# VHH binders against Formin-H (forH): the designs that were tried, part 34

Target 1, 361 residues: Formin-H (forH), of Dictyostelium discoideum (Social amoeba) (q54n00r34to394)
Amino acid sequence: VSLNEIIDLDREFELLLDKLAIEDPIKRKQMQSLPDISKRTLLEQNKADIYRTVKHKGPIESFADVKSVISSINTKHVPIDIIKTLRIHLNTADRDWIQSFLDNDGVQPILNILKRLERNKNRKRKEHSILQWECTRCIAALMKIKIGMEYIASFPQTTNLMVLCLDTPLIKAKTLVLELLAAIAVTDRGHGAVLTSMIYHKEVKKEITRYFNLVQSLKIEKNAEYLTTCMSFINCIISSPSDLPSRIEIRKAFLNLKILKYIENLRADYNEDKNLLTQLDVFEEELSTDEQLNSQQGTQIGIEDLFSQISSRVTGTPSQQELITLMTHFQRMSSSNLGLGVWTLYNALANQLEDELKIHP
Key: E = the ipSAE of ESMFold2; O = the ipSAE of OpenDDE; V2 = 0.75 times the mean of E and O plus 0.25 times the DockQ between their complexes.

## First folded at step 11 (VHH; framework vhh_sonelokimab_d1)

Design w01 (from v03 with S31Y V62D; at its last look DockQ between E and O 0.01; V2 from the best seeds 0.00; counts 0 for: pae E 18.1 > 2, off the site)
Fold by ESMFold2, look of step 11:
Structure w01 (fold): chain B 361 residues (1-361), chain A 124 residues (1-124)
Amino acid sequence: as target 1 above (361 residues)
Amino acid sequence: DVQLVESGGGLVQPGGSLRLSCAASGFTFSYYAVGWFRQAPGKEREFIGAISGSGGRTYYADSEKGRFTISRDNSKNTLYLQMNSLRPEDTAVYYCATDRLWGYSHLTDEYDYWGQGTLVTVSS
């Protein structure tokens, strides 16, 4: 990288700090210490914003008081420039500020905005999508930090509201949401939450099957970055479980939606796009690898391996308490004088429940 | 704050081996794919390979010709690059990077965080 390019970056970033009215010497030094990649990202985010500026209630010093910030966004009508200011601050705030923001339930007002946008179908679509975009960028900023990622992955409403944003016509917002969901899905706790949220999406949006709209988007959308991110998310959903049966069951949902035909078409239409082709290759290679493993391993697996697999998906999610309750029932009934009959009954009930719920791994 | 710190570089003879480490902190390491890149003097930064957050899958640039192995230890928040059969052409600064996408990317623009790099010199 040239010396002129380095000097240009520093000068542009200092102008950004001036434009954002970030004058606190301690905060300014913290921002100046950011890696060059982070500085370029913030510059590009500022250029990509429709308004090209950040308005806020007053001097940046007002953002030092976490409770005041949360109060300003915890209203029925939040100006978009306040959300933009919050986004910038979340990307630059220190860990202690972020921890305080999370501790005071600062994520909830952001989710409330997304919830209200989903309930209001008659608003201008462009302003709706832009506000969704800024809210998802706030969530993205939180997810770049360990405590924020852990909070988001554990917070029950977040993934549900994020998946509903997948219906936005704004491609960059849709793409970001998939990227964030993939990051959540690679965690042991977050994988189950994302899968459950896709069921919620099916129910709210009246899909015929889980993932239907997602797979259809591979034909409808023409943006290569979106297509790459969508395939990456699908690969992530399938590949995150360590156990072969889970990967096979999740993949079956996509195979039943004829994803291999969509992949064939994408290879033809985007034959020079290295990133997309790589994600298409990953899907097919993982399919082939798991088919080979399935032929070798058979269907029998030890009880401790099964419990470990289930525990890894459920720990840290709302489902953990429900699983504990179920296990308590198993424990209580397993000492019954009926012996094998108890487990036969539990299996029969579980099979019936799965049929009624149409669960798709 | 997010930090990536490469180590293990140095001078090695042609045909030798070297293992680089990348220590990660300030984020949940197991959530993200991590990649290795290198930059020879006067050249553009070059993708070497990447590994998934779980460590179950690795991807390599075709040009590495099977001499390099990427691994990770999520319990130690550490990424590794094992380099064998080193050649003078492998002389470069080696970087680790993390991105916002799971999976594979050879594009530098898709990585948000980079280490400072560690120098590897291969010379007789």
Scores: ipSAE 0.000, ipTM 0.126, lowest interface PAE 18.1, mean pLDDT 77
Fold by OpenDDE, look of step 11:
Structure w01 (fold): chain B 361 residues (1-361), chain A 124 residues (1-124)
Amino acid sequence: as target 1 above (361 residues)
Amino acid sequence: DVQLVESGGGLVQPGGSLRLSCAASGFTFSYYAVGWFRQAPGKEREFIGAISGSGGRTYYADSEKGRFTISRDNSKNTLYLQMNSLRPEDTAVYYCATDRLWGYSHLTDEYDYWGQGTLVTVSS
């Protein structure tokens, strides 16, 4: 994708946000942080005229009959070429055709293919991955239209199957799935669906914790685009809720997985990748902002949560040993004959340090 | 471990109604589609219908549309099959089934977990 294309996309997307009268700066920023595919999807969904004017420009006349198409893919053995053809057609089909496709349960056969692939993972991995990818691309094509997006987003089961595709070895496919999930997550009903699907993923894939594999991918994967998309997705699901407690709760899950450590490593390893760095910055900035808000609202953060946050920030850094030293000190002093007085003294010192920091920012 | 336990079977007169239940445990019930099957003596197991995890979608075999209704209560981890206008041909062992993945399937082999079944006998 040429730099010019990216610039054009961003500009067009900004115009869309204006058109949609999205005035909330926070929301605008969140929307701007969406993956390109999500932006494009939203742009297309809001282009009223695009699908009205393109009557049946499917490449294959044989795909004119929706029922016939559905029948052709509603079999135990579906050739990959048929799915590819379907993908192409879905990208060019008019709104009426798509609506008919949806009304006739055309999505279900695609999901069934994905199910079968998931069940047979032990078989020839490469061909299956390609077929899985093509099915995902069909879903992507459907999501380009508002009615398709709404359809997909309204059925958590669809997103459940989508998240299972995240374990594919095909990096493009994983990236696409994350992009689609991010797009869904920003919809009114889609956020909950995506969160639920991630829980589903945990159960089916027997993850230790929710988001575990996703966060581990930040450590293991080397593809910058994928990493960027991962972070974008994470940022999207954390920042989508308007209420602070919800954001804090979602973020906590990631923090518990030591995401900050991995972010630090990524920042070091990919210091020239602007897209990735942007997503990393978004995560850190949003974290900081919400922490400040939380502090102002007097929300009693549990002691354990505070420790977890501090630990997550310091682990893997030169400050880790310093923290350990301080904690050891706290342990010793807490059992001292000073009793409550030790904490008073410590807080006095802390306040002094904060005063110094104000003088020397 | 995934467990499905059917109940509610019994003897019913032709034209009568019966409601079967399937109690599920060992998995997040609401995440999975569940279905009803039946097997008559000497016949293959046949698909009756299925319901999505959320309960928002149902799928029925063409032969059973209108007489049978599938529902679920996710708060109770229970699947239901309401059968009306029963016929002697409906005599069978009725099975509840689920798979590891959400989806509708009329294929028996796509379901991984089955109950022990409950016998329904329709006879005068």
Scores: ipSAE 0.078, ipTM 0.566, lowest interface PAE 3.5, mean pLDDT 85
ESMFold2 (binder alone), look of step 11: mean pLDDT 79; pTM 0.813

Design w02 (from v03 with S31W V62D; at its last look DockQ between E and O 0.79; V2 from the best seeds 0.00; counts 0 for: pae E 13.9 > 2)
Fold by OpenDDE, look of step 11:
Structure w02 (fold): chain B 361 residues (1-361), chain A 124 residues (1-124)
Amino acid sequence: as target 1 above (361 residues)
Amino acid sequence: DVQLVESGGGLVQPGGSLRLSCAASGFTFSWYAVGWFRQAPGKEREFIGAISGSGGRTYYADSEKGRFTISRDNSKNTLYLQMNSLRPEDTAVYYCATDRLWGYSHLTDEYDYWGQGTLVTVSS
């Protein structure tokens, strides 16, 4: 993708945000942080309904009849070529055709294919990955239209099966799935659906904790585009709620998985990748902002949570040993004959340090 | 362990009505689509219908549309099948089924978990 294409996309997307009268700066920032495919999807959703008014039967005459198409894919064995053809048609079909497809439960056979593939996953065949990829692309095609997006977002089966596709060996497929999930997450009803699906993923894939595999992928994967998309997705689901407590809770799950350590490593390893760095910055900035807001609102953060946050920030850094030393000191002094006085002294010192920081920001 | 237990089967006269229940346990009931199947003597098991996890969507075989209604109560972990205008050809063992993946299918092999079934006999 040429730099010019990216610039054009961003500009068009800004115009879309204006058109949609999205004035909330936080929401705008969130939307701007979406993956390119999500931006394009939103653009298409708002444009395509207008432009697809021209009755187009699609490139293949055989796909003119919606019921026939659905019947052809509603079988136990579906050739990859049929799904590819469906994908192509879905990208070009008019709104009426798509509506008819949805009304006749055309999405379900696609989901059934994905289900079958998931059940047979022990049979690692390249062909299966490709078929899964093509099914995902069909879903992507449907999401390009508003009615399709609304359908997909309101159909939990789709998001559940989509998240299961995250373990595919195809990096492009994983990236696409995350992009689509991010796009869904920014919709009014889609955020809850995506969170629920991630819980589903934990259950089905037997993850230790929610988001575990996703966060681990930040450590293991080397593809910059995928990593960027991962971070974008994470940023989207954290920042989507308008209420601070919800954002804090969602973020906490990631912090507990030591995401900050991985972010640090990614900054070091990908210091020239502007897209990835942008997403990393968004995560850290939003974290900082919410921490400040939380401190101002007097919300009693639990001691354990505070410690977890501090630990996550220093683990793997030169400050880790200093923290350990300090904590050891706290342990010793907390049981000393100074009693409550020790904490008063600590706070006095802390205030002094804060004053120093103000002088030397 | 996933368990499905059908109940409500019995003898009914032609033209009569019957309501079957399926009690589910061992899994998050609301997360999964569940379906009804039946198997007549000497015949293959056939799809009747299914309902989505939330209950917002129902799916029926063309042959049973209008006579049979599927519903669920997620608070009770129970699936229902209301059968009206019963015919002798509806005589069969009725099964409820679910799978480990969200969704439904008209294919029996797409379902991983089955109940033991309940017998419905329609006879004068």
Scores: ipSAE 0.020, ipTM 0.509, lowest interface PAE 4.2, mean pLDDT 84
Fold by ESMFold2, look of step 11:
Structure w02 (fold): chain B 361 residues (1-361), chain A 124 residues (1-124)
Amino acid sequence: as target 1 above (361 residues)
Amino acid sequence: DVQLVESGGGLVQPGGSLRLSCAASGFTFSWYAVGWFRQAPGKEREFIGAISGSGGRTYYADSEKGRFTISRDNSKNTLYLQMNSLRPEDTAVYYCATDRLWGYSHLTDEYDYWGQGTLVTVSS
């Protein structure tokens, strides 16, 4: 690894933190302490120009009056052409215009359109998917600027409506929403909002547990860009907290959904897709790194949490039956009159085995 | 079972003040914006204002800015409307409403849950 590559990575990552409006010095230091592979993955997640729009050749200053624009979209029915024109204008407007748009609650009509589309029984129509796509692109345009990102991150209503778009059949809209949610999740104010919105998604969509549909999509969807973006989002929400306990708890939810089995299948099915494989590597490397950090802190973890971690790794693998057999031995011996002596013996044998494996790998 | 129950209505003189309450149950109150509406006799229901789930932002109809104050206490699952400088034109049934799933709007058909209302009468 050359010195120039290290310097380039650090500078690129600082620019990313600036772009995402991560200004808390403690949070910036923690993000800079991430392993280099995690930093490269976050940079890769954000290198795509997700805010690029088709240049509009029509009259520019038809949108000069902010209140008039907001009035035109703050109605029960909004034509798609009006939303497309707004999207183009949001991508070209100056900062003062955007600030005025935000101050006059211009985001709320866009969110209300998304809300109506979610409630409509005919949401499978082509027109509804296009309108949903264009509204999402309007939000993306606002997020290109620091004041827009801060506004979006400060209002949980926005992330609530965005997570409901994850159930759209339009794969490019679903992919964009995940990219936007990931960008929000790396900010101090936005991370909690995204996590809370996933609880809202569970409630509204009647998921079995939080993240269930998201993890299931790794099996159902076949689009490699989507799969890469989905894993990138999952990695983002796990890695964004600076404190180890928070990362462990978020990751536990995915381990309980058996994400490691999905990762195994994705590696097999997409064995030459470098971008997807990188995201899969990030998940497993971050898991290993945090387990090492947890051991160094000597923190007590509950037996239920520990078993959940182990079970998630072995379920669906050849090791599953061996784990069951081992647990059966523990069950039998836990009622033994030997008490502490049994567990001391198991620990001693485990330490000896681990020492032998270092010598004879 | 989502329930909203307004209280605090009554008879008040012009220029007087009144504080309405809306007790919420059956949902996670702190997650959602909640709004106040009113309906005068023979009129359509009109938006007064709304407050975000955290209470950090309030939204008011232009005609009501400065006279009415919306607040909430998430520990008590209660929404409040403080009304000052009341006029006879403020006579109406006052409703609280939520779109438990979506947030605030000035449009009545965007709200799924409504209270039964509380009558406010401002007489000369």
Scores: ipSAE 0.000, ipTM 0.325, lowest interface PAE 13.9, mean pLDDT 78
ESMFold2 (binder alone), look of step 11: mean pLDDT 79; pTM 0.811

Design w03 (from v03 with S54Y G55E V62D; at its last look DockQ between E and O 0.01; V2 from the best seeds 0.00; counts 0 for: pae E 17.0 > 2, off the site)
Fold by ESMFold2, look of step 11:
Structure w03 (fold): chain B 361 residues (1-361), chain A 124 residues (1-124)
Amino acid sequence: as target 1 above (361 residues)
Amino acid sequence: DVQLVESGGGLVQPGGSLRLSCAASGFTFSSYAVGWFRQAPGKEREFIGAISGYEGRTYYADSEKGRFTISRDNSKNTLYLQMNSLRPEDTAVYYCATDRLWGYSHLTDEYDYWGQGTLVTVSS
């Protein structure tokens, strides 16, 4: 019995077929029927021998030598086929190889490609988007194992360059970036990095406020998977902090961008999409829960912020006119000679009503 | 204080079905990936599948494709594994696991929190 016997050949081979995008059912069945020795040979050839896939005679000797792989991508002009080959290898490499890749700063050449794409606007956007897509998929492959995830979450230049990809027209790339950023944001070290990277996005892309383009995309984009992923990301960055003040502060940025109106529209337009509706429910449920906690903690909220919150919940509902009528009474009584006594009486009545409603819900 | 508790194991005849449950507490269930694993006697623990955090994407080991379905109910903080067309080879202790990461892994040493397991026996 060998420690190497832990590898399931058929599972690894099916993963290889997925990574090579062999989706034709007839071809997949044919390849799955290959003898085990042939499957092992194909796995080793696709993990170790990228020389056969390089159109430009890359200097890569083998994937077993991490330094040679890094030198192949650490050049001024990296062919997209080399990045695709790296992506495939990162998805199949063992933990020790990935650790060595990280230790030798293998992520930096990938980031340098993204930096050069941002600086060089002379290329067609399709070529930029495809290269951004493949670099992002390399990062995703590293994040599939814990050491890679922890490295990426603690390396802020990665999230900075990933957020710049959010402006790509390629919806699959944009969706993947949000998935990865959400995964980073739930980590202790990664949450702050993601928030800071969204400030970086605002500054580089000249948004009027942080998250503006992200929230606008909820109106502009029509792909349900993207919309679900976008809402999931938003929920993730709001909910990850354990402390209530941090969650309130982050959520306030989205409330000020009128996200509740976007959520209302999404419910109407996608009323049968269970995955999207779930994410919309999460946003509103966590808002309500944190508002209750905030009231119980005695945290003071300014009059303007409180009225804004009430208005956003009541506007467009049957309760709107009743609220207007009540506020008109408050307006008239604000000049009363009773002064503080008027407000004390209103508070006493409100408390009595709330007590009665608790007894007889 | 993360806690995972599996239930729903038992004896089932070949060709039968079982639904396993994993009750979660001590973490934000909707935010993190949770996976299913199994360990047959004398074998290593193997990956069955997982559901990712927030977005709810499911992933399955190729050997289990088409027979097993993973789902979750966030209102009950519960993960489910629906197993159909069971065979004697499926006899194992079934575990749920999390490492409180949004993504998933098929590697057992990537998970810090495990349930106690629930035994599934497939026998005539």
Scores: ipSAE 0.000, ipTM 0.139, lowest interface PAE 17.0, mean pLDDT 78
Fold by OpenDDE, look of step 11:
Structure w03 (fold): chain B 361 residues (1-361), chain A 124 residues (1-124)
Amino acid sequence: as target 1 above (361 residues)
Amino acid sequence: DVQLVESGGGLVQPGGSLRLSCAASGFTFSSYAVGWFRQAPGKEREFIGAISGYEGRTYYADSEKGRFTISRDNSKNTLYLQMNSLRPEDTAVYYCATDRLWGYSHLTDEYDYWGQGTLVTVSS
């Protein structure tokens, strides 16, 4: 994607945000942090509702009948070519056709295919992966239109099947799924659905903790686009709630997985990738902002949470040993005969350091 | 491991009422749909109703709408089935099941886990 294309997309998206009268700066920033595909999807949703008066340009005349199409995919054995054709058609179909498709439960057969694929994971992996990808692309096509997005987002636990697709070996497919999930997560109804689906993913995939595989992907995967999309997704689900406590709780899960360490590594390894760096910056900035807000609101951050935050920041850095030394000192002194006096001394020192920081910002 | 345990079954007179319970464990109960099915002797298992996760929406089979009420207590990880105006034809083994994938379904094949069932007998 050319730099010019990116610039154009961003500009168009800003105009869309203006059109949508999204005035909240926080929300705007959140929306701006969306993956490109999500931005495009939103753009298309708003454009398509206005301009898709375009005539039935289905590539195949045989797809003119919605019921026939649905019947063709509502079988136990669906050829991949049919799904590919469906994908193509869904991308070009007019609003009325898509509405009819939705009204006739056309999404269900696609989901059934995904379900069957998940149940039969032990068989020929390549063909299954491709079919899974094509089904995902069909869903993506539907989501390009507002009615489709609303349907997909409201469809009972449709995101559960989507998150299962994250285990595909196809990097493009994984990336797409994350993009779609991010798009759903920023909707009013979709955020909860996505979080629930991540719980489902944990359970089905037997993760140690929620988001574990996702965060590990930041360590293991080398594809910059995928990594960027991962971070974008993470940023979306953290920043979506309007209330500070909710954001803190969601973020805490990632912090506990040592995401900051991986962010540090990514920053070093991909120092020329502007898109990835942007997402990394968003994560760090939002973290900092919420920490400041939390400090101002006097919300008693638990000692354990504070430690976790500090640990996450210093782990893997030269400061790690210093922290260990300091903590060891705390451990020793906490049981000393100084009692509460030791903490007073520590606080006095801390204040001195704060004063020093003011002099040397 | 996911476990579902039904209770509350027994003998009841025609016109009577009965409340069944299903205790769930081994999964995040509140996040998933759970439903009730029944199977009479010599008949296929049939859908009664379900309640979705997260939103708590209820769905019923047309044949049972109005007589049966499904509810859940997420704090207790328990699903309930209130049955009123019971008839001899309601005699069956009643099963609870979880639908983690779809959120709800009337199809037995779409539910992931099943309880062992509890027998309800409606007889004079």
Scores: ipSAE 0.112, ipTM 0.586, lowest interface PAE 2.9, mean pLDDT 85
ESMFold2 (binder alone), look of step 11: mean pLDDT 80; pTM 0.817

